# VHH binders against q86w26r167to484, part 32

Target 1, 318 residues: q86w26r167to484
Amino acid sequence: SLVVLQGSAGTGKTTLARKMVLDWATGTLYPGRFDYVFYVSCKEVVLLLESKLEQLLFWCCGDNQAPVTEILRQPERLLFILDGFDELQRPFEEKLKKRGLSPKESLLHLLIRRHTLPTCSLLITTRPLALRNLEPLLKQARHVHILGFSEEERARYFSSYFTDEKQADRAFDIVQKNDILYKACQVPGICWVVCSWLQGQMERGKVVLETPRNSTDIFMAYVSTFLPPDDDGGCSELSRHRVLRSLCSLAAEGIQHQRFLFEEAELRKHNLDGPRLAAFLSSNDYQLGLAIKKFYSFRHISFQDFFHAMSYLVKEDQ
Key: E = the ipSAE of ESMFold2; O = the ipSAE of OpenDDE; V2 = 0.75 times the mean of E and O plus 0.25 times the DockQ between their complexes.

## First folded at step 15 (VHH; framework vhh_vobarilizumab_d1)

Design m5 (at its last look DockQ between E and O 0.87; V2 from the best seeds 0.00; counts 0 for: pae E 6.7 > 2, grease 26.8 > 24.2, SAP .798 > .668)
Fold by OpenDDE, look of step 15:
Structure m5 (fold): chain B 318 residues (1-318), chain A 121 residues (1-121)
Amino acid sequence: as target 1 above (318 residues)
Amino acid sequence: EVQLVESGGGLVQPGGSLRLSCAASGFTFSDYYMAWYRQAPGKGRELVAGITPGGRTSYADSVKGRFTISRDNAKNTLYLQMNSLRPEDTAVYYCATDVIRWGDLEFMDVWGQGTLVTVSS
């Protein structure tokens, strides 16, 4: 079977994909149907050492000793979850600027086209705008749209996010009284941003006087709250603007080159301190052969999109 | 709330044509995959045609070349043009979309009430 899960940025595609893996592992989801579920982060595929199915499986298993031969004997009992098809990256190496598909991309394309393991099941997540790139690869697929938070789920999320009940209530009250914020919180990723923003304001003893009027304002409020150094640290406004510009530059470069993972050296090139930018960037260590390499990414693709958009505004001021 | 309302069904002679419509509300129609299903008397529900947000279409073998699925995103409406109708096409036709809530991991098909198409001499 082939299923395409479609949702806008922040709707929880990745969360859903990961939850599926966990629920399967615990026997709650698809009991007895699949012997193996392989989670493939599409943005990470570029890090594969070899463009081979076996290597992909090793990668997914985190074990080079995985019984790949045995696994491949029953492809009908395999589920591949390809998370974030729209986040497939171009090779880091300038030499591969070929207009064509990288070998690693080709590997996934062959899998999706059912040239490789025709009887396996595939679940692919993607954003709506990127669906057009996926469609040519699909023969017969079930298309499913991911819904955001219900009203109950929004309330639950606030209660879960804030450890202090009073804070949770206050934050939720603020959001409920603002139609724009409340609607925005239908998107889980945005809900997180809003909660984080509100928490940050509360911790700083700031009263929320002005409420965001759109998604851009929400991100701006968040960025304003968490841009280092913190206002409490006496850092100059110039420093904050510098960091903002650098983040915008990083994001723009990434989007331009279809890159979503960044090496530490790349951050340094942009005069960014990864660890200090935890509000905006996440880091992961990847085993590349015998080496471990750290890569940074925006905490959510929506941040990268936001900073990319802002890069146009920053350039105009130069 | 996601709602689908079918219309356009009726009685038609073999070889005739009908156009079904499905009015969608409660969601961003342009972003959703849409499909037509049908259920004949005494038979199970079967997929007739599907259309992606990008406009890619698929058809059951039994209707290929005769039926055309299309969408008007501006009107939030799904269409099924049925030509060269046959008695075997007699069924209740349903408009549908698929959704999932990540919290429950439950796949839900959203259906309209259906519209009856009868092909008879």
Scores: ipSAE 0.448, ipTM 0.758, lowest interface PAE 0.9, mean pLDDT 89
Fold by ESMFold2, look of step 15:
Parts: C-alpha cells; structure tokens; sequence
Structure m5 (fold): chain B 318 residues (1-318), chain A 121 residues (1-121)
C-alpha cells in the first residue's frame, strides 16, 4: 500500500499526481477502491500551523468542519498522495523546540513510517536525490520510475499546447530539426519551457535563427524572451541582468534553506516584483489561521534549480 | 528501451548454492530500484528481494539470511546469491523494475524471460 514515484525535476510528478486525483474523482481510476483521496503538497506543508491529523484533513478539504471521524472510520479506503518529498521544508531546529516537535514526530513522517493510519494507501513522489532521506522511513514500498515523453507523446504535447495547428506544426518542425532540443523535450518540464519560448517568439513576430545547443541555452532562451526590463521602464540589458541576478539570489537562498515558498517581503529583499515576474514565479493565497497570505514559488522547480546553478556563474563574473 | 536478461539458473541439490545475474540496458541502472521475483508452478509471482538506488536491501521472510541481493553499477548487473537452497525455492526467477508511462497512468513491471532454478534430488 505504499508507492514511491521517482523522477528527476521536470518529469511531471506534480502533473501526474494531480491527474490521478482528477481521474479518481471522475471514476476512471481505481473505481470503488478509495472513499477519499487527499493530495498533499510537501512544499506547502510548512504552512500547516498544527501537526495533527485532523488539521491536515481540514487543510486538504479546505473546511475546518470536515467529518474527520467518518473519514477515519475506514482508513484502508484512504489514499494520501504526498507530492514532492524532496521539497519538504523541515522546520528549523528552533521552530521545533518552540513547538516541542522533532522531525521523527512530524505528521508526514509518522504517515510514511506507518505509525499513523498504518492501513491507508500512500503514494509519494520525489526526485532521486531525496531517497537517502526517504529510505530510512520506509518499511515496505514499491519503487516506480516515471518515464519521460515518448516521441508520440511529444507530438501530442505540441499539438495540445498551441491553439493554432499551424503554430504547433511550425514549433514542432523547429524542434525536430535540432536533435539536442528534441531529446530534451523527453522531459515534460523542459518541453513546456521550449513550447513557451517558441510561442513567445511567434507572438513577438520573431524568426528563430539560432536554436539552443544545450540545456542551459534552452532556459536562457526562455529567460531572454520573457525577462522584463527593470522598474526604470527602459529596455536595458543591464536592467535585465540585475533582475536575472536577483532571481539567482532568490533561488540560491531557497535551496540553501530548503525553502520553496517565499513571501512578498522576501521577494523585495531580492529586489523582485512578483506580479511583474509571472513568467518565472507563480503565486497562491493560503489560509494561515484566520488570515489569507500570498506566497510565491518558482513556476517550476526546474527554474529554481536552473537559477541556483547560474548563481555560481554570476558570482564569478564579479 | 528497457531490457532485462536473467541468467545463472540450474539444477542444484538441497543445501547448495547458485548465483543469478541480470544484465540491464536501456536506462541509467544506478538510479533504479531493482528486484528479484519468483514464480513456482501454479503460483503467482512473489517478491524475493529488492535493492534501492541508495543500496538499501529488503528480503522476503522465507529467504532472509540465505539470499543476498547486490548490484554492480559499472557492469549494469543485478545479482542474487542463493545459499542453503531448499526444494521450496524451486521457481522461475525474474529480475524486474517498475515504471509508469504518462499515456496510461498504469504501473507496469519490466522484466525478462526468467531463469529456472530447480532444487531437488
């Protein structure tokens, strides 16, 4: 009853997890097997103020009056999808001391160790790099790898991404003529970056004269297409470089502290205007007690990894 | 294309030993959880042993202490050292790994043709 889905950044772990919830809800996946399926984003769990099972269920249901007793009556008919174990933000040691908690007492760790709800089903998605932290918690688990896009799946993705069939054909033709770009599109997250880049170029009336030669070039093509000028209103390469350095700094700080959600104040610390950077950052409102608070994250963890890696290069040119 | 080819099976007397091998190709072997399964005549396929990318091993209770799973990432090969063999260990042994593909959302086993181990007289 415990499955670990493994895939590198961009393999679509989150999209797959959400599709499984949708297909279950519509009755096409595991009909009759589960009474409830709970999706838990590991990067968002830090926002849960209380580490009690009841509060987790309220949080997943969006209702602090959810019928917890009824839900827990048949735990064998529950599925928890724990998405992004590698994105789990551990409380700082001081935060744990204030609440009298340790990592082994955290709710998710108790679920994974089968100490809480030992008869429920678990599906955990993660990048392979986090397996060292996950493996000690597991008793018996099925390990499954997510394969990337086949050639047919890539073709279908391009057809579905573009609203105009002519645009889709043009974009796919450009990609197919570059073996490096075509192979990179096996990774769904990179395929999205490439499609977004090409759509952005087409919308701007530009002709693609030079195609990316490697993974770094792919992300730089996207960045160059969507990076806005600085607040001074001028279209300046220096201003774009300042924004790029700030994104790198935010990503590096996030990775250093295993933090994937950022408050607007943290963006301001890095001289970033979140609403202006929608191509790189997404935002969501979260209920924290009685308040609703806005948090930002990189639109995809591949961007956070990319900008983090770039932060070493930017420091060297100083 | 992921491929797994088992070898090393054969006939052995009770108490004997065999070493099974599984040659793997078509993927980054060191990143994958690998397992040995077995199937006795008229029975379903059962897990015998598994090994994670991090090197953590697990065993069915019936083989714990007698079988050792290992891997050689340089040769892309999975091994099962089988000691103190018993007649109930007679089965076709398969190496396997599990994947999921976007198109169908179904988990699938990737395995080879298997290698027969017979423990008798």
Amino acid sequence: as target 1 above (318 residues)
Amino acid sequence: EVQLVESGGGLVQPGGSLRLSCAASGFTFSDYYMAWYRQAPGKGRELVAGITPGGRTSYADSVKGRFTISRDNAKNTLYLQMNSLRPEDTAVYYCATDVIRWGDLEFMDVWGQGTLVTVSS
Scores: ipSAE 0.053, ipTM 0.555, lowest interface PAE 6.7, mean pLDDT 77
ESMFold2 (binder alone), look of step 15: mean pLDDT 84; pTM 0.846

Design m6 (at its last look DockQ between E and O 0.33; V2 from the best seeds 0.00; counts 0 for: pae E 5.1 > 2, grease 26.8 > 24.2)
Fold by ESMFold2, look of step 15:
Structure m6 (fold): chain B 318 residues (1-318), chain A 121 residues (1-121)
Amino acid sequence: as target 1 above (318 residues)
Amino acid sequence: EVQLVESGGGLVQPGGSLRLSCAASGFTFSDYYMAWYRQAPGKGRELVAGIHPGDRTSYADSVKGRFTISRDNAKNTLYLQMNSLRPEDTAVYYCATDVIRYGDYQFMDSWGQGTLVTVSS
């Protein structure tokens, strides 16, 4: 079967996809239905050197000795979760052309069109913006809309996020007193930003006296809490503004070229110190051919979208 | 919290009529696909009728001309008018939608508890 899970950025598509893998592994989801569940991050697929099914399976298993022939013996007992179809990078198609493969022959396109493993199950998550590119590939798909957190789910999220139950109660009380924050926490990605902001404030011994009143304020509260100065002086507001402008430039360049992974050299080009910006950027090392390369991404696509939008305001202020 | 509550089932003679209702809450009712499914004892669930946001309807071949799906967006209620009922229509009828919360992801659809329709001579 093929399911397309859709929702705007931050509605929890990735969180749900990861939760489904965990719940399957622990036996609480689809018991006995699937022998294997494979999670595929679409933004990371460009790092796959070859568009071969075997290599994708090795990638997902983290083991180049995975029993591929045994796994593929019963394709109907496989589930592939293709997370973030809207995050496929433009270079992915150009790399396929250079290697003699057309976009129609790419592994993901063959899976989605049901040409490869036509009896397997697929779950594809995407933002609605990318449906134009996805719909032509679909033959028979069920579309599902995700609404984000219920009131009960928001309460549970706060309880699980904070290690101390007293901290969780304090944080949730702050959010419940602000109707805008409480409604914004329906969106799991925003809920994460709010919890991270409040945790950061508590870790720094700061008192929350004024709460954000809109989505932009929520992200700015997080940024203000975690944004370091460029020179590590701790007191330079101008140095912080320079780092902010650099993050905006990186995000804008990425969105313009549909890039979500950045090489270390690109961060240096924007005068960004990746390790110091862990609150906004995460990194992974990959073996690509004979080289080990470090790639950075925004910790959440919402940050890339936020900094991109802010880049227009920064240009206007200059 | 997405909730769907069916009502209107019961015992009816062949050739008779019933109207099923499904009260919906927890989402913007008019924006999403709604459907009726049924499940006879020992069989799988089958689609009976569906209705899209623009009021386009679809029906299983076995019920075309006898069943009518409709909705009242002001009351957040889905209906199934069942006419010319046959013993083969005996089943538990379920209301469903393509909207989920994280707690409902197991089936990727939200379902009601069902209402029993028995058609017997």
Scores: ipSAE 0.139, ipTM 0.615, lowest interface PAE 5.1, mean pLDDT 79
Fold by OpenDDE, look of step 15:
Order: C-alpha cells, then structure tokens, then sequence
Structure m6 (fold): chain B 318 residues (1-318), chain A 121 residues (1-121)
C-alpha cells in the first residue's frame, strides 16, 4: 500500500510518523502486519554513506549488522515511513552540480516509484506544495490529510505544556480571547510557539499587551522573546540584531540550496553559537562511518521559512 | 459528520458511458483530496481515481484514458465520468475522503454507501 500524508507545516506530520513507529513497536499499531517499520527522515538521507537500499536499512536500524538479506526476502511485510519528502536535501558540495537528482534522492525515488521493493508499504509525509514533486512518482496512492487540534485538543495541549495549572489557565485565557491566536493554535507547531512565547513572557514578568495579528507576528513575538542572551539581561540591541540577521542568513542559504541540516562549521561561518540558540535550533549527533558528527537544524521548518522571509527585510535595512 | 452519497450507477452496455456523482457534506470539501473506489464481486476494493484540491488527478492504469474524475467545489460534488465501459468495470463504486487528526492516527476513511455499475450486453 502507498499512503501520502499531507499537511501544512506544523500540523504534526513528523510527530505522527514517529508515533506510528512507536505504537507499532509496542504492538498497538498493525499487530502482525509488518515485521519491520523503517522510519526515514528525508532530510537525513543526504548523510548516508552509500546510495544503496542496504545502507538505508542499516541506517534505519542503527545497526550495520542488521539482517538485510533476510529483511528483503519478505518485502510485503515491510513498512517504510518517509517523513518529510519536501525536506530532501541537496549534497553539501559547494558547487551546485547540474540540478539532477542526487544518488541518494534517486534511491528514494526508486523506492517511491515501486522499482525497488514493489510489494512493500509506503507512508510518505509531505507539505501540500511539495505534492507536485511527489505526484509524478506515484501511480496509485491513498491521500490523507492531517487535521490540526480540535478545541479540546488545544485545551489539553495547554494543560500539558504548562506545569503550573495557573499559568496554563492564564495562557489559555489569553489565547481564547484572541481569535487569531486561538485559530493559530489549531496548528500544533504554532500552538507550541504560542505557548512558549507566553511562558517566556510570564517568566520575564511581562504583561502581554499587544497580541499578534498574524502568524508572522507570532513568530516575531517568539523571536523577540528568546533571542540570546536575553536571559542575562546584558544583550545589547545591536547584538540581538546581529544574531537575528545571522539566523536569517543561515535560513536563506539553506532554502536556496535546499539544505535543512547545518554543520557546526556553517554556524560558525554565520557567527552563530548553536548551543545558545536552542530556542531556534536543534542539534543531533549522527554516526557517519567511524565518526560522529553534530548537525543543527531549525527546530521546525516553519522557523526556517520565517527567517528566510525575514532575510529580505533585513537586507533592505542595510 | 462527514457524509458522502453516491449516485448515477446503473446498467450499461459495453462501450457505453455513465457519470457518477458524489454529494459531500460535513467538511470543507474544497480543501481535501477526494477519490473514487470500486469493488467488484469477489474482489477487494481498489482505487479508481483521485483528485486533489488543485484539480490534480490520478487514475488506475485500468481506467486511464476512459475515466475522468472532476469536482465542483461550489456544489460540494465529486464526479466520475466513465466512458468506454467494459464488463470488468462492473462494481460498486464508492466515494471517499481521508482525514486524520493529530492525536489519532487511525485513518478516518469516510465512505458512502456506493452505487452499483453493471456493464453487460
């Protein structure tokens, strides 16, 4: 079977995909149907040492000794979850080689086209705009739309996010009284941003006087709250502006080159301190052969999109 | 509640044409993927055609060039124009949409009751 799960940024596609893996592993989801479920983060595929199916399986298993031959004997009992098809990356090589598919991209394309393991099951997550690129690869696919939070789910999220019940109630009250914020919180990723922003404001003893009027304002409020080193009270406005500009530059470069993972050296190039930017960037360690390498990414693709958009505004001020 | 009601099925001779309709309610029709499925006697349900909100379409190989899926968002109606019908097209045809909520990855497939298409001389 082939299923395409589509939703806008922040709707929870990745979370759902990971949850599916977990639920399968615990026997709750698809009991007895699949012997193996392979979670493939599409943005990480570029880190594969070889553009081979076997290598992909090793990668997914986290074990180079995985019984790949045995696994491939029963492809009908395999589920591949390709998470974030729109986040497939181009090779880190400086020279934009001819816009052809990288070998690693080709590997996934062959899998999706059912040239490789035609009887396996595929779940592919993507944003709606990227469907245009995916559709030519699909013969017959079931398309599923992910819906955001219900009203009840929004309330539950606030209750779960804030450890203090009073804070949760206050935050939720603010959001309920603002139609823009309340609607925005239908998107789980945005809901997180809003909760984080509100928490940050509360911790700083700031009264929320001005409420965001759109999604851009929401992100701006968040960014303004968490730009370092705001916690130490000693960050000059100039320093904050510098960091913002650098984040915008990083994001723009990434989007331009279809890159979503960044090496530490790249952050340094932009005069960014990764650990200090935990509000905006996440880091993961990857085993690349015998080496472990740390890569940074924006906490959510929506941040990268936001900073990319902002890069046009920051340039105009120079 | 999501409701889908199929209509337009019937008896037709080989080479004939039928147009199926699906009236949709209970959701924002224009924002979601819609599809036609069919189930022949003794066979499993199979995807026939799908259409995205932007009117991008996909077809099973068996119906490609003969069937056309379309939608009227203003009327919340899905259509399947079936031309050059063959006996092997005999089946119950179903309209469907698929949505999933963040907290529940059980695919909520919504199906209508179906409409029977019989192709026979």
Amino acid sequence: as target 1 above (318 residues)
Amino acid sequence: EVQLVESGGGLVQPGGSLRLSCAASGFTFSDYYMAWYRQAPGKGRELVAGIHPGDRTSYADSVKGRFTISRDNAKNTLYLQMNSLRPEDTAVYYCATDVIRYGDYQFMDSWGQGTLVTVSS
Scores: ipSAE 0.324, ipTM 0.697, lowest interface PAE 1.3, mean pLDDT 88
ESMFold2 (binder alone), look of step 15: mean pLDDT 82; pTM 0.829

## First folded at step 16 (VHH; framework vhh_vobarilizumab_d1)

Design n1 (at its last look DockQ between E and O 0.05; V2 from the best seeds 0.00; counts 0 for: pae E 8.6 > 2, unsure alone 64.1 < 65, placed apart)
Fold by ESMFold2, look of step 16:
Structure n1 (fold): chain B 318 residues (1-318), chain A 121 residues (1-121)
Amino acid sequence: as target 1 above (318 residues)
Amino acid sequence: EVQLVESGGGLVQPGGSLRLSCAASGFTFSDYYMAWYRQAPGKGRELVAGITPGGRTSYADSVKGRFTISRDNAKNTLYLQMNSLRPEDTAVYYCATDVIRYGDLEFTDSWGQGTLVTVSS
């Protein structure tokens, strides 16, 4: 069977995919149905050294000793979760970019077309913008749409996000008084941005008197709260504008070249200090052969999209 | 088998009205929350209106005051009265029931085939 789970940025596709793996492992989801469930991050698949099925299985298991022969004996008892089809990226090689595909993308395409392991089950998560590229690969797919948080789940999220119940109540009261902001919190990623912004304001001792009126205002409030002061030159406003422009340029270059993972050298090219920008960038170390390499990404694709869109406004100011 | 069959779509002028119907079968209709969703070409599906088993209604802000959801539990039928239609209301309208919950998220895949509403001059 093949299921396509679609939702806009921030709707919780990755969190859901990971929860499904955990619930399967504990026996509460699909008991007895699958012998193995494999989680594949499409954003990270470019890091595989070889584009072979065995290497993909080792990568998913975190173990180059995985029993590949046993795993593949009954392919109908396998589930592959391909998370973030819209986040596939290509290595920079002129010949491969001219063809529009890489060997690693070819493996995933063969899985999706049911040419490799045609009896296995697939769950593919994606943003709707990538359906144009995905739909031609599909034969019979069941489409599931993410709706977001219910009103009860929004309240529960605020209670869980803040360690102090009084903080949670204050934050939720602020959000409930702004109907646009409250409805925007139906999207879990926006809810996280709003909670982070409010927590940042409370930690800085600030009173929230004006609330955002739209999603752009929400992201700007977050950015304004968490841009580091960087007092090197004694003028934090100029330094914050420089950092903001650099984040916009990184995001724009990434979108233009289908890049979602960045090396530290790429951050330095844009004058960005990744460790100091943890509110916007996250890092992970990856085993690439014998070497361990550090890669950065925006904390969520919504930030990359936001900074890319904002880059046009920054250009207008020049 | 849960079956939802929408009808009543069509072409209408701006400012006009349409009534959509959804015939439901394969479940105890009166026990379930029912909703209308719509999807414009190239857009995601959005909630338009919902109605509880007890008759409490809710509406998207974009349609509040113009659309009225109702149900007839004796006929297992859900309705959407659409007044003061705008070009922005052009979409395929879907009848839906039973929101599936998993983790902190809601999903739905219990849909009808949809009925097209086109609002243009």
Scores: ipSAE 0.012, ipTM 0.411, lowest interface PAE 8.6, mean pLDDT 78
Fold by OpenDDE, look of step 16:
Structure n1 (fold): chain B 318 residues (1-318), chain A 121 residues (1-121)
Amino acid sequence: as target 1 above (318 residues)
Amino acid sequence: EVQLVESGGGLVQPGGSLRLSCAASGFTFSDYYMAWYRQAPGKGRELVAGITPGGRTSYADSVKGRFTISRDNAKNTLYLQMNSLRPEDTAVYYCATDVIRYGDLEFTDSWGQGTLVTVSS
């Protein structure tokens, strides 16, 4: 079977995909149906050493001694979860223009097109706007879209996010009184941003006087709250602006070159300190052969999109 | 809340034509896959036609060449043009999209109330 799970940024596609793997592993989902469930983060596929199915399986298993031959004998009992198809990356070495499909992309395309393992099951997650890139690969697919938080789920999220009940109530009250914020919080990722923003304001003893009017304002409020000063000892405000510009540049370069993972050297090139930017960037260690390498990414693709958009505004001021 | 409202059904003679409409609300219609299903008396519900956000269409073999699915994203409306209707096309026709809520692993179809199409001499 082939299923395409669609949802806008932050709707919880990745969370759902991971939950599926967990529930399968615990025997609560698809009992007896699949012998193996392979979770593939599409943004990480670029890190594969070889563009081979076997290598992909080893990578997914985290074990180079996985019984790949045995696994491939019963492809009908395999489920591949391709998470974030829209986040497939171009090779790091190819700085230049989108020239055709990378070998790694080709590998996944062949899988999706059912040239490779035609009887296996596939779940692919992607953003609706990026579906155009996936549609040509699909023959018979079930299309499912993920809905965000219900009203009850929004309330529950606030209660779970804030450890202090009074803070939770206050934050939720602010959101309920603002239709834009309330609607925005339907998207789990944005809900997190809003909660984080409000928590940051409360911790700083600041009263929320102005409420965001759109999603951009929400992110701006968050950025304004958490943007750190630059290490170079300049005026705090100027330093903050420098960091913002740098983040915008990083995001823009990433989007332009279809990159979502960044090496520390790349951050340095943009005069960014990864560890100090935990509000905006996450880091993960990846095993590349015998070496472990740290990569940074925006905490959510929505941040990268936001900073990319902001890059146009910042450039105009230069 | 996702809402789908079908219309355009009715009685038609064999060889005739009908155009069904589905008004969609409660979601960004233009971004999602839409489909028509039908359920004949005493039979199970079957997929008739589907259309992607990009306009790619698929059809059941039984209706291929006779039915055309289309969408107007500006109007949030799904259409099914049915030509050369046959008695075996008699069914309740449903507009649908697959949805899942955050945290829920059960994929469920969102359906309208359906519209009855009767093909009879």
Scores: ipSAE 0.224, ipTM 0.639, lowest interface PAE 1.6, mean pLDDT 88
ESMFold2 (binder alone), look of step 16: mean pLDDT 79; pTM 0.791

Design n2 (at its last look DockQ between E and O 0.71; V2 from the best seeds 0.00; counts 0 for: pae E 7.7 > 2, unsure alone 62.3 < 65, grease 26.8 > 24.2, SAP .742 > .668)
Fold by ESMFold2, look of step 16:
Structure n2 (fold): chain B 318 residues (1-318), chain A 122 residues (1-122)
Amino acid sequence: as target 1 above (318 residues)
Amino acid sequence: EVQLVESGGGLVQPGGSLRLSCAASGFDFSDYYMAWYRQAPGKGRELVAGIYPGGRTSYADSVKGRFTISRDNAKNTLYLQMNSLRPEDTAVYYCATDVIRYDSGLEFTDSWGQGTLVTVSS
């Protein structure tokens, strides 16, 4: 069976996909249905050194000694979760380019077309924009849309986000008094941004007098709260503007080249100190053959899109 | 709360035509993939036709060239124009979309109408 799970940025596709793997591993989800569940991040598959099924299985298992023959004996008992089809990206290092790779023969495309492991189950998550690239690969698929948080789920999210019930109540009260902000929080990713912003304000001892009135204002409030000054010794406002400009530049170059992962060198090219920018960039270490490399990404693709859009405004303000 | 109401079924002679309608509410209709399924007595439901938000369509081989799926996003209505009907097309026809909410956990909640019966015989 093949299921396509759709939702705009921030609707919780990756969170749901990860929870499905965990719930399967604990026996809560699909008990006895699958022998193996493989989670594949489409953003990260460009880092796979060989485009062979065996290597994908080793990557997913984290074990180059995984029993591939045993795993493949009953393909109908396998589930592959392909998370973020819209985040497939070009190889960005020449050492990752290989003989024989082509768009029509990529391993993921062969899985989706049911040419490789045609009896296995697939779950594919994507943003709607990528559907036109995905649809020609599909023979038959069930399409599911993620709806956002109910009103009860929003309340529970605020309670779970803050460790202190008093902080949670204050944050939720602020949000409930702004109808537009409250409705925007039905999108889990926006709800996270709002909670992070409010937590940051409270940690800095600031009073929230004016609440954001749309998604752009929400991201700006977050940016204004967490944007650090540069360490070059300038005044904090001027230095923060320089860091903002650099983040916009990184995002714009990423969008231009269809990249969502950045090496440390790319951050330095834009004069960005990754560890100081944890509010906007996350990092992970990846095993690439014998080497370990650190890659950065925007904490959420919505931030990359936001900073890209901002890059036009920053240029005009010059 | 998703609500789907099918209409337009009936008794038709072989070679005839029917137009099915599905009125949808409780969601942003224009953003969703919509489909028609059918279920003959004693058989499982099968996909007949689907339509994407952008207007792309797909059809089961058994109905291709005879059936046309369409949508009117302004009226939140899905259609199935059925031409050259055969006795094998006799079934209850369902309009469907699938959604999931965090409240429902990880179980998908399918949203189907109650169906409309199409009978093709003399």
Scores: ipSAE 0.013, ipTM 0.499, lowest interface PAE 7.7, mean pLDDT 77
Fold by OpenDDE, look of step 16:
Structure n2 (fold): chain B 318 residues (1-318), chain A 122 residues (1-122)
Amino acid sequence: as target 1 above (318 residues)
Amino acid sequence: EVQLVESGGGLVQPGGSLRLSCAASGFDFSDYYMAWYRQAPGKGRELVAGIYPGGRTSYADSVKGRFTISRDNAKNTLYLQMNSLRPEDTAVYYCATDVIRYDSGLEFTDSWGQGTLVTVSS
């Protein structure tokens, strides 16, 4: 079977995909149907050493001694979860301008096209706008749309996010009184941004005087709250602007070249300090052969999109 | 709330034509895949045709060359033009998109309309 899960950025596609793996592993989901469930983060596929199915399986298992031959004997009992198809990256080594399919991309395309393992099951997550890239590969796919938070879920999220009940109530009251914020919080990722913003304001003793009018304003409010100065000393405003510009540049370069993981060297090139930018960037260690390498990514793709968009504004001011 | 309302069904003679419509609301229609299903008496529900946001279409083999699925994003409406109808096309036709809420976990919810009955009979 082939299922495509579609949802806008922040709707919880990745969370759902991971939950599926967990529930399967615990025997709650698809009991007896699949012997193996392979979770494939599409943004990480570029890190594969070889563009082979066997290597992909080893990667997913985290074990180079996985019984791949045996696994491949019963493809009908295999489920591949391809999470974030829209986040497939271009090879780091290839000239950034080549629009051709990378070997890793080709591997996944062949899998999706049912050229490889025709009887296996596939679950693919992607954003709706990116579906156009996936459509040519799909045959007889079921399409499922992931909707965001219900009203009840929004309320519950605030209660779970804020440990202090009074703070939770206050934050939720602010959001309920603003139609734009309330609607925005339908998207779990944006709800997190809003909660984080409000929490940051409360911690700083600031009263929310101006309410965002759109999603861009929400992100701007968040960025304004958490954007750090370059150094703990000096002209804080100039340093903040510099960091913002640098983040925009990083995001823009990434989008332009279809890159979502960044090496520390790349951050340095943009004069960014990864650990100090925890509000905007996340880091993960990846096993590449015998080496462990740290990569940074925006906490959510929506941040990268936001900073990319902002890059056009920042350039105009130069 | 996702709402789908089918219309256009009726009685038609073999070889005749019908056009079904589905009015969609409660979601951003233009961004999502839509499909027509049908359920004949005593049979299971089957996929008839699907259409992607970009306009790409897919058809069941049984209806290829006879049925055409289309969409009007400005009107949030899905269509199924059915030509050269056969008695075996008799069924309740449903407009559908699959949705899942965050709190629903892994339970996929099929969003269906009430359906519209198509009867092909001499």
Scores: ipSAE 0.122, ipTM 0.586, lowest interface PAE 1.9, mean pLDDT 88
ESMFold2 (binder alone), look of step 16: mean pLDDT 78; pTM 0.777

